# VH-VL binders against NAD kinase (nadK): the designs that were tried, part 28

Target 1, 268 residues: NAD kinase (nadK), of Syntrophomonas wolfei subsp. wolfei (q0aze0)
Amino acid sequence: MKIILVNNRFKENTEKKAQEIAGQLSALNVEVIIDNGLDEPYAGTVDFIMVLGGDGTMLRAARRYGQRAIPVLGVNMGTVGFLSNIEINELAEYLPLILREEYSLEARMMLEVAVFQQQSLLTRVFCLNELLLRSNSPRMLSFALEISGQKLEPYRGDGLIVSTTTGSTAYSLSAGGPIADPQLDAFIVTPVASHIINKRPLVVSPEREISLHLLEEREAIIGIDGQIKMDFGAENRVLIKRAPHPLLMVNLKAKPFFTSIDRSLQRQ

## First folded at step 1 (VH-VL)

Design p50 (framework fv_patritumab)
Fold by ESMFold2-Fast, scan of step 1:
Structure p50 (fold): chain C 268 residues (1-268), chain A 121 residues (1-121), chain B 113 residues (1-113)
Amino acid sequence: as target 1 above (268 residues)
Amino acid sequence: QVQLQQWGAGLLKPSETLSLTCAVYGGSLSGYFWSWIRQPPGKGLEWIGEITHSGSTNYNPSLKSRVTISVETSKNQFSLKLSSVTAADTAVYYCARDIVATSGPYYFDYWGRGTLVTVSS
Amino acid sequence: DIEMTQSPDSLAVSLGERATINCRSSQSVLDSSNNKNFLAWYQQNPGQPPKLLIYWASTRESGVPDRFSGSGSGTDFTLTISSLQAEDVAVYYCQQYFSTPWTFGQGTKVEIK
């Protein structure tokens, strides 16, 4: 068995903890690769991915490895989050189940994001939560949204979010989007501070292709999962599709989604 | 070294379900995607879909409503089912291994010999 | 879907001469963040499955003779056989693996003159 341990080296003691867990796994004849985010993703074959950290570390792991259809387990290191399944102090209890492959998998859709300059592709990335188009200045944006070739009336405001259902509780929620069951496959399209009162969030089929471009020259950025930022101007276009493979998330213990989000909303 | 061996029924009537199996020898299913690709007589190649050892699938949108790919890890094999066949489904069907890129898409490095499937009334 | 178009549909080349096959994608298959073209070439002999020749547009697969080479970037790609041998009589396909569904060109048949 070969496992990748994904951690965040910039948090105190996380690399030491990753080394301790790697030692424990090696003692059980498990080959371990540590990915602390500094190098390119590991290129070889692996059987399992264990993410040590909070939701941010899971988003990075999903971007790096999510398209390989390998089971990914989120292990919380003390930060409250929605993408972790077990706590670090529970790992020893659940490790035998992991090694025997006695767990269920939940498939979570991902986005494929392609950024163009005129007709030339600049980059292509995958993400678990969302793409954000946002103004980078005090001036509002004017931009066009197309869904599977259908041109909508122009948008005016601070921006737009195109989210997965997993991302419905992230930035989309803050912008007024709906809470979606993450087991559903759908795009959620949520305006950010629209100046048009009747612009509403849209829930559309994940088979659709979404494109965005600016109608006026403005300073804007596109953000991916809150971790990647790119300048976006009137010569740019972004194309969003369902990624080829979902992220396969490991469930070792039940976490009722709706009661968890309900409690979080009452706290906020 | 790695070898893909395939089998299944080669003659079908319209409306029946096509069923093919591919067994992998000399290597593990783990760490790769496994695809089905078809080729109608005298025409080019059409990708049908892919699966991983954990059962994750992705299908060509043109065939999605009719296709199911499944995996049997204990036997080191995977299978294709295509429902409601018509004469247009007559083709040689290949199983193939996808090379995993570090963070991106795939190309096909090992192929099975192919199975001719004929749909006739 | 990314549409792949090859030219010519067929060509006849004398033994020892150069054969050139072109492939065009309906959109760029270059990932500018890693500077890689997600383009492969396959050879198919009659009655056999396709065999991988080239990946990343220009990287030759292990065991493939050095007379085969790939070039191009973005939307326009070329497969070159520098000195055609008898065993090179086959149909050749390009494939993009930039975006699903994976798509292939219609094929180019190479024959001896």
Scores: ipSAE 0.000, ipTM 0.431, lowest interface PAE 12.9, mean pLDDT 85

Design p51 (framework fv_patritumab)
Fold by ESMFold2-Fast, scan of step 1:
Structure p51 (fold): chain C 268 residues (1-268), chain A 121 residues (1-121), chain B 113 residues (1-113)
Amino acid sequence: as target 1 above (268 residues)
Amino acid sequence: QVQLQQWGAGLLKPSETLSLTCAVYGGSLSGYFWSWIRQPPGKGLEWIGEITHSGSTNYNPSLKSRVTISVETSKNQFSLKLSSVTAADTAVYYCARGPSIAAPDYYFDYWGRGTLVTVSS
Amino acid sequence: DIEMTQSPDSLAVSLGERATINCRSSQSVLDSSNNKNFLAWYQQNPGQPPKLLIYWASTRESGVPDRFSGSGSGTDFTLTISSLQAEDVAVYYCQQYFSTPWTFGQGTKVEIK
C-alpha cells in the first residue's frame, strides 16, 4: 500500500506529527510520501491520501490530487471544519479499517478553472469550493457572465462567486448564497453584494460552462478556494467547468451534514 | 498483458436502453480509469464517460442525462447503460483503459475490440 | 468544449516519403504551470480499435516505430511519419486531454499514392 500524507509545513507541530504518523505507517509496511505543499505533487501511483490539518489543507490536497480518483481522508488536527472526517486522536483506532479498505466514499464535485489572456491559456487549476471574482479597489466591477453561450445582462457590483455544492458553506454562504446538500452536483453562482444593484444567486446544472470577463479596465482579482490569488484584467477571460473527477472523500465516521451546519450557524 | 473483452446487445429500437459490458483480463481495475468511447459509422471518436474501481464516474455532458457506467470489482468488469436511444446513437462502442489515476494523463492505451450498436425502427 | 480540427481530411503519400498531419485546438492545451501539452495521437485501421501512438504531444508510446514523431505546442500540433510504410495506411486522430469532455479531431485518412 502507498499513502500520501498531506500536511501544512508552516503550522507549528504539524510536520512533526506527519513524520510520526509516517513512521507508524512504515512500521506496518506502508510506503509513505509526504507532501508539505512546497514541491510539485507526487506523480506516482498511490492507494490513499491522508490529509493532516483543517479545511485549508484539504482544499490544497483537493487541488493537487483530487482529479486522480484516489480516496482522500481528512484528519482534523484541532481546527474545526467541514472537510475532516476523524480527529487525529482517533487515527490509531481507524487505521486498521483504512488498511483493509473498510470504509465508504462520498463523491464531491470540483471546478475546473482556466484563465486566458486573449486566446492564450495562462493557467488551469482545479478547486473544491469556489472561484471568486472581486474588485481590488473601492470601484465596482462591470463584467459579463455567460452560461453555456447564453449572455446574461451585464453584472455591475463588487464581484461574483462560482461555487460547488461543497463550497456552498464557504464564501458563497457569506455572500448570501444558499446552503446546498454536498451530495448534489450543481454550480452556485452568487453575486457579491452591492448597494447599487440587486441580483439573485443562480443554481445551474454542472454540465454548464461558465465564462467571465471584464467590460471595463479595472483592478480585479480572481481567488481560488481562498488560497490562490491572480490579477484579472479586461484582456483576461476565465472559463469554469465541472472538473473531470470528483474528490473521493473517505467516510469512516457518520457526520450528519445538516445538523453540523445548523450547529455551526448557531455558533456564529 | 492487459486485454479488454466486451459484449452486449447489437440491435435496438428507438427509446430502448443500450447495455454493454467490458471484462478486464491480465490486470486489476485498481489504479486506472476505465472509459467508454463511441464512433458513428464513417465519423470520429466521441468519449462517453469513465469509471474507477472505487465507483467514481465522469460523463460527457452531452450524454450525462442518459448514461450510467457501473463497476463490478468482484468480476473485474465495468458496464455502460445508455437510455432513450435514437438513430444518432448508432455507432461502434469501445471500452478502453484510461491512464494511471496517479497522473493527469487521460490518453487511452488499451482498447476492446468494439461492439457495433445499430438503432433502427 | 475544446474543438479539435485536423488537416488535411485525407492525403496520399508515396511509399518511403514523408507524411504530415496537422491538428489545431480551439484553445491552448498547454498547461503553463508545468509546460506540458495535453495532446495524444492515435492510429486506427479499418475494423480495429484506435492504437495510441504519441502522448504529451511528442512522447512515443512503447513499441511505436521511430518514424512516427509528434511536435507542436499550445494550439498547433503535427504528427509526422518520416518514411511511409504500407502498414501505416490508416486514419489518424488527435485528442486533447486538457479539459473535459475529452475530444478528438475528425481524423485524417492516409493512403498510398
Scores: ipSAE 0.000, ipTM 0.376, lowest interface PAE 20.1, mean pLDDT 84

Design p52 (from p4 with heavy chain G98H Q99E D102Y F103D W104S T108N; framework fv_patritumab)
Fold by ESMFold2-Fast, scan of step 1:
Structure p52 (fold): chain C 268 residues (1-268), chain A 122 residues (1-122), chain B 113 residues (1-113)
Amino acid sequence: as target 1 above (268 residues)
Amino acid sequence: QVQLQQWGAGLLKPSETLSLTCAVYGGSLSGYFWSWIRQPPGKGLEWIGEITHSGSTNYNPSLKSRVTISVETSKNQFSLKLSSVTAADTAVYYCARHEYYYDSSGPNFDYWGRGTLVTVSS
Amino acid sequence: DIEMTQSPDSLAVSLGERATINCRSSQSVLDSSNNKNFLAWYQQNPGQPPKLLIYWASTRESGVPDRFSGSGSGTDFTLTISSLQAEDVAVYYCQQYFSTPWTFGQGTKVEIK
């Protein structure tokens, strides 16, 4: 068995814990690769990915490895989040199940984001939560949204979010988007501070292709999962579609999504 | 643009430790895996191991007990040590870069050093 | 370990004629999640390091002449040189990069007939 341990490079204790867990796994004849986020993703074949950290670390793991159809387990290291399945103090209890491959998998859709400069592909990235287009100044953006070749009336506002259902509880929620069952496949298109009162969030088929470009020169950025930022100008176009493969999330312990989000919203 | 320059001792006696260094010019160590690969005279290629700029290593299991790869980020260099050498370790040793981008460039050995001939004889 | 076997060990081809080299892996190097074959081809001239020719089984590296082409999937792969030139006299190696340790074929020597 070969496992990748993905750790949070921004937390001092995670490197020591990753080494400790790697030692425990090696004693059980498991080969371990440590990914601290600074290097390129491991290129070889692996059987399992264990993410040590919060939601941010899981988002990074999903971007790096999510398209390989490898089981990914989120292990929480302190901050309670939506993407972790077990706590670090529970790992020893569940480790035998992991090694015997006795767990269920939940598929979570991902976005494929392709950014073009004129006709040339500038970059392609995958993400689990969302793409954000936003103004980088106090000035309002004017931009075009196309859905499967259908050109909508121009948008005017601070930006737009294109989210997965998993991302419905992240930035899209804060911008007024709906809460979606993560087991559904759909894009959620949520305007950010639109100056047009009737611009509503859209829920569209995951088979649709979404295209964005600026209609006039403005300072804007594209954000990916709140972690990657890229400059975006009128010469740029972004194309968003369903990624070829979902992220396969490991379920060792039932987490009730609806009761969890309901409690979170009631406590504000 | 990127160049890999190798050096180290070329003549060894049995039981000694091989030590080779590879310096990277025209680019950063960050974002890539850096490998050592050897080729005995008249034979094929054997991968020895790899390292990242952060010092993370992965070794060929057949050589793991004898091999250590280390990185010196301040000098943009990485090094190979192979202990307890025998005549079977006589080979040309190459350092090489492995780029791991699946949808754009593919994960392959795209830049190689010139090679260092290492001869083990008594 | 994934074992790579090439055939033939040596090949003599006349200038301008087609050269075909085969490579077989002991297990599949096709990644089902992205439908890519983790297979590369290298050319090695005497006294020089190997030079990458083809990756993803069929994608030519930049600067490689179009007479070189790769094909195949799963366990069986082919490198074709459609019209052999004098500079193509070399040893050719296939490599899998599906799983560590990275492994190479034994090599195929291409000579002029």
Scores: ipSAE 0.000, ipTM 0.379, lowest interface PAE 14.8, mean pLDDT 84

Design p53 (framework fv_patritumab)
Fold by ESMFold2-Fast, scan of step 1:
Structure p53 (fold): chain C 268 residues (1-268), chain A 123 residues (1-123), chain B 113 residues (1-113)
Amino acid sequence: as target 1 above (268 residues)
Amino acid sequence: QVQLQQWGAGLLKPSETLSLTCAVYGGSLSGYFWSWIRQPPGKGLEWIGEITHSGSTNYNPSLKSRVTISVETSKNQFSLKLSSVTAADTAVYYCARGNYYDTSGYLPHFDYWGRGTLVTVSS
Amino acid sequence: DIEMTQSPDSLAVSLGERATINCRSSQSVLDSSNNKNFLAWYQQNPGQPPKLLIYWASTRESGVPDRFSGSGSGTDFTLTISSLQAEDVAVYYCQQYFSTPWTFGQGTKVEIK
């Protein structure tokens, strides 16, 4: 068995714990690859991915490995999050089940984001939560949104979020989007500070293709999961569709989504 | 070390369903994408679709409405069904292993192939 | 879809001479963020499945003779066989794996003169 341990090396206690867990797994004849986020993703075959940290570390793991359809387990290091399944202190208890593959998998949709300049593809990335288009200056954007060939009236404002259902509790929530059951596949399209009255969040089929481009020369950026930023100008367009494969999240322990989000909202 | 062995019915009538199976020996299904690729007589290669050990699929949009790929992990096998065949579906069908993408996603280049199964759809 | 076009359709080369095959993609298959070209080359002998020769445009698959080399970037790619051997008589295909659906060139047949 070969496992990738994904962690954040800029958090000293997390790196130390990753090394300790790697040693324990090696003693059980499990080959361990440590991914601290700074180098290229491991290119070889692996059987399982264990993410040690918070939701941000899980988002990085999903972008790096999510399209490989390998089981991914989120292990909470003591901070609360939506993408972890077990606590670090529970790992020893659940490790035998992991090694015997005695767990269920939950599929979470991902976005495929393709950025073009004219007809040339510049880059393609995947993400678990969302794409954000926003202004990189004090000026509002004017931009076009097209959904499966249907051209909507122009948007004017600070930007737009295209989110997965998993991302409904992330930036889309802060911008006024709905809370969605992550078991559903759908795009959630949420305006950011729109100057057009009555621009509402949209919930659309994951079979739709979403296209964005600027209607006037402005400095803008595209943000991916709040972690990757790319320049976006009037010569660019972005195409968003459902990624070919979902992220396969490991369920070892029931985690009630609705009661968790309800409790979280009472504290906001 | 890795070997792909494929089989299935090679002679079909129009409107029938094509069914082919590929068994993987000498390696795990886990960690790879497993594809079906076809080649009509005297023509080039056309990718049909792919599947993982967990059953996640991705299909060529031109064939998506007619294609189902399934996996049987207990037997280390995966299978293709193509419905409503016509003479245009006459081809040699290959199963193949797709490799990993070395950055933030997945894209296959194919390093192991089955021997091919000639499928003839007669009018 | 990304369309792959090869040239020439067929090529006759004497034993020991250089063979050059070109492949053009309808859009760039270079990922600018990691400087990788998502392009592979395959060799297909009559009656056999394709065999991987080159991936990432220029990386030789294990076991492939060093007379095979790949070059190019973006939309224009070349497969070179520096000293053609009798066993190299085959049809050669390029493939992009930058975006779905994965697409192949129409093939270039290489024959001995």
Scores: ipSAE 0.005, ipTM 0.497, lowest interface PAE 10.4, mean pLDDT 86

Design p54 (framework fv_patritumab)
Fold by ESMFold2-Fast, scan of step 1:
Structure p54 (fold): chain C 268 residues (1-268), chain A 123 residues (1-123), chain B 113 residues (1-113)
Amino acid sequence: as target 1 above (268 residues)
Amino acid sequence: QVQLQQWGAGLLKPSETLSLTCAVYGGSLSGYFWSWIRQPPGKGLEWIGEITHSGSTNYNPSLKSRVTISVETSKNQFSLKLSSVTAADTAVYYCARETVYYSGDYTYYFDYWGRGTLVTVSS
Amino acid sequence: DIEMTQSPDSLAVSLGERATINCRSSQSVLDSSNNKNFLAWYQQNPGQPPKLLIYWASTRESGVPDRFSGSGSGTDFTLTISSLQAEDVAVYYCQQYFSTPWTFGQGTKVEIK
């Protein structure tokens, strides 16, 4: 068995814990590759991905490996989050089940984001939560939204979010989007501070293609999962589609989504 | 250009309810949390609580039993009520905007502030 | 709750000289999974609301002069004014936004010597 251990290099005690876990797995004849985020993703075949950290580390792992159809387990390292399944102090208890492949998988849709300059593809990335189009200056944006070839009336405001259902509890929630059951596949399109008061969040089929471009020269950014930032100008266009493969998340124990989000919203 | 304008009664007697309103101009309530923050004379800042355009609230635990924040989306405004006031509640009260997404994570810092309303609780 | 403590309470610095303000959090405000410190700095002039200077511990807000810089990670943070100007006389506050309730330092008053 070959496991990628995704780790963040900066967390106190996380590097030591990652090395400890790698040693334990190696003693069980498991090959371990450590990915601390510094270099390119491991290119070889692997059987399982273990993510040590919070939601941010899971989002990074999903972008790097989510399209490979490999089971991914989130192991929480002390931060509160939605994407981890077990706590680090529970790992020893669940490790035999991991090695025997005794777990269930939950498929989570991902976005495929393609950014163009004129007609040339600049970049293609995958993400688990959302794409954000946002003004990077005090001035509102004027932009066009097209859904599967249908041109909507222009948007005016600070921006727009295109989210997965997994991302419904992230930035889309703060912008007034609905909470979505992550077992559903859908795009959630949520305006950010729209000047047009009747622009409501849209819930659309994941089979649709969504495109965005600016109608006026403005300073704007495209944000991906809260971790990647790209400049976006009037010469740019972004195309958003359902990614070819969902992220396969490992369930070793029940984590009730609705009571967890309800509790989080009372604190948030 | 976003501007926050606030108003409400500045003089209260002990046991009364403080009521302040903040109106947002030049932008929608959607996409942000909207907070109340107070500052007693000569002291530092204390966060009171926050609300979204959908009415979701979070309160500082130290004030939770006395505080209610509400939103009126049709008027693009949100309001603070603080019950059973005492002299310790004398402060300048600010409304502010928070929760802006930027550069690799969500933000919960305050980028636009109202001018402040001085509330004095007489004794 | 995360307690924020600033030092010194007050600081007198000559025009053109460096001013340094420290801020300590009672627990780490670093999210190691994305390497972000959830810390902001504000400037407050008398009779005015606070003005955002720095977020993510070291990122300057638009329009803030480059003489202002933030540094630090985890629990220990510093705001530096490299060459104090007359308009920099104010009270400065740090704020953590890692965990609710959002909390501020007690403030550091900067005056000209």
Scores: ipSAE 0.000, ipTM 0.393, lowest interface PAE 14.9, mean pLDDT 85

Design p7 (from p1 with heavy chain D98V L99G Y101S D102S S104W G105Y Y106E D107G; framework fv_patritumab)
Fold by ESMFold2-Fast, scan of step 1:
Structure p7 (fold): chain C 268 residues (1-268), chain A 122 residues (1-122), chain B 113 residues (1-113)
Amino acid sequence: as target 1 above (268 residues)
Amino acid sequence: QVQLQQWGAGLLKPSETLSLTCAVYGGSFSGYYWSWIRQPPGKGLEWIGEIYHSGSTNYNPSLKSRVTISVETSKNQFSLKLSSVTAADTAVYYCARVGYSSSWYEGAFDIWGRGTLVTVSS
Amino acid sequence: DIEMTQSPDSLAVSLGERATINCRSSQSVLYSSNNKNYLAWYQQNPGQPPKLLIYWASTRESGVPDRFSGSGSGTDFTLTISSLQAEDVAVYYCQQYYSTPRTFGQGTKVEIK
């Protein structure tokens, strides 16, 4: 069995823990590849991916490996989050189940994001939560939104979020988007501080293709999962569609999504 | 033109809990890490910790047992609590934004609050 | 933790002359995948918060005068102020953002000779 251990190089304690776990797995005849963020994604065949850290580390793992149809387990390192399934102090208990492949998988849709410059593909990335188009200044943006060839009336505001259902509890939520069942496949399109008071979040089929471009020359950025930032200008266009493969998340113990999010909102 | 406004108690007794709040104006709160840094009188800068808009935190290991950073995304605010204060915690406390990185949110501090002087004395 | 050491602790330079401040990290802050140094420089005037001058070791922040420049890679970095002006009298700090905890140098005080 070959396992990738994903950790964040920028977190000193998680790197030490990753080495410790790698040693334990090697002693059990498991081949371990450590991805601490310094190298390109491992290109070889892999049976399982174990993510050590919080939601941020999970988002990175999803972008690097999510399209390979490999089981991915989130192991929490003490930070409360939505994307981990077990705590680090529970790993020893669940390790035999992992090695015997005695777990269920939950499929989570991903976005495919393609950024163009004058009709030439500039970059192509995948993400688990969302794409954000936003102003890089206090001035509002004027931009065009097209859904499957249908041109909507121009948007004016600070930006727009195109989210997966997994991302419905992330940035889209703070911008006024709905909470979505992560078992559903859908795009959630949420305006950020729209000048038009009645611009509502949209929930659209994941088979739709969404495009965005600026109507005026402004300083703007495209953000991916809150971790990647790209400059976006009037000569740029972005296309968003459902990624070819969902992220396969390992479920070793039940996490009740609706009661968990309900309690989180009641606290506020 | 993004601005950080900070406030909180400036005078504390040993063993009390420090509480400071920072509010973000003129820009997006979401999509950034927000940080606390302190500076004891006549000394250098010490990073306390940071929080992502979703609530994920990183703390300086030397302070981790006493530090809690939290967010109120609906108010574009984040707050610092430091428990069991001593005279060694006397410092000017700054809130700051962690700027974007091309691959990660681990950037330099590009926007700073004005600072709050906290004095711990008996 | 990555330890940041600056030299000198204090520097006196005449108006119009060059000031150079050095910063050394206890381990490399160069990220091999993107070939960027996760190092910043800040200026702190008395009674004010620090102001970002340089990020990625050599990229000047918007609005910062051309007389400020950063150089270096890996573990050894330099901030240069060509033609020192009166308003440049301040304490300067280097900072790594390669790993947490984020750490600062002890500071270098720049004074007029």
Scores: ipSAE 0.000, ipTM 0.410, lowest interface PAE 16.3, mean pLDDT 85

Design p8 (framework fv_patritumab)
Fold by ESMFold2-Fast, scan of step 1:
Structure p8 (fold): chain C 268 residues (1-268), chain A 124 residues (1-124), chain B 113 residues (1-113)
Amino acid sequence: as target 1 above (268 residues)
Amino acid sequence: QVQLQQWGAGLLKPSETLSLTCAVYGGSFSGYYWSWIRQPPGKGLEWIGEIYHSGSTNYNPSLKSRVTISVETSKNQFSLKLSSVTAADTAVYYCARGLTYYYDSSGYSPFDYWGRGTLVTVSS
Amino acid sequence: DIEMTQSPDSLAVSLGERATINCRSSQSVLYSSNNKNYLAWYQQNPGQPPKLLIYWASTRESGVPDRFSGSGSGTDFTLTISSLQAEDVAVYYCQQYYSTPRTFGQGTKVEIK
């Protein structure tokens, strides 16, 4: 078995723990590739991806490896995590199940984001939570939203979020979007501080294409999962589609989504 | 214009808990990392920690056992609590905004907007 | 932790003359995948918060005068003020944002002769 062990080099102690786990896996005849975020994603074929860390590390792993249809397990390292399935102190207990492939998989949709300048493709990225269009200055944006060729009335405000159902509890929630069952596939389109009071969040089929562009020259950015920032101007257009493959998340331990989110919201 | 307004108790006794709050105006709160940095009188800058709007945190290991940073997203606010203070915690405390950049999803950003600072004095 | 060391601790330069401040990191802050140096420079005037001058080692922040420039790569970095003005009297800090904890240099005080 070949496993990619994803950790965050920028957090103290995670590299040491990753090396300890790699040694334990190697002793069980498992080949380990460590991805600490410093280099390009591992290009070879692997059987399993184990993510050591919090939600941020899982989002990075999903962008790097989510399109490969490989099982991905989130292991919480003592930080509060929403995308992790087990705790680090539980890993030894669950490891035999991992090695025997005795687990279930939950498919989580991802976004494909393509950014153009004029007619030229500048970049294509994938994400698990959301794309954010926002102003990079105190000035309000004016922008156009199209859904499968249907042109909506112009938006005015700080920006817009296009989210997966997994991302419904992340930035979209903070901007007033609905909480969505992660078992559903849908885009959630949530305005950010809209000047137009009647602009409401939209829940849209994942088969649709969403495009955004600015109607006037402003300093804006496109944000991906809160971790990638791209400059966005009036010459740019972004196209958002459902990614070709969902992220395959490993379930070893039952996590009741609705009671977990309810508890979290009561503590806010 | 993005503006960070900060407030909290400026005078503390040893062993008390420091509590500071930072509110964000004139720009989006979500989609950014928000940090606390301190500066003892006449000395340099020390990073305390950061929080993303989702609640994910990173702390300076030297302060980790005493530090908690939290968010109140409905109010566009984030807060610092530092327990068991001593005279060594006397400093000006700043809140600041950070961003990630598109060239590297694993990367961090410099601090582009800062609060005015809150002087915290710990005296016997 | 990455340690940041500046030199000199203080610098006196005549108006209109060139000021040079150096910064050394204890390990490389160059990220090989994007070929970027995770290094910033800040200016701090008395009683004010630091102000970002330069990021990615050499990119000038919007609104910062052309006389400020950054250079260097890996572990050795330089901030240059080509023609010192009276308003440039301040303490300057380098900072790495390559890893946590984020760390700053000890500061360089720039004064007029």
Scores: ipSAE 0.000, ipTM 0.432, lowest interface PAE 10.7, mean pLDDT 85

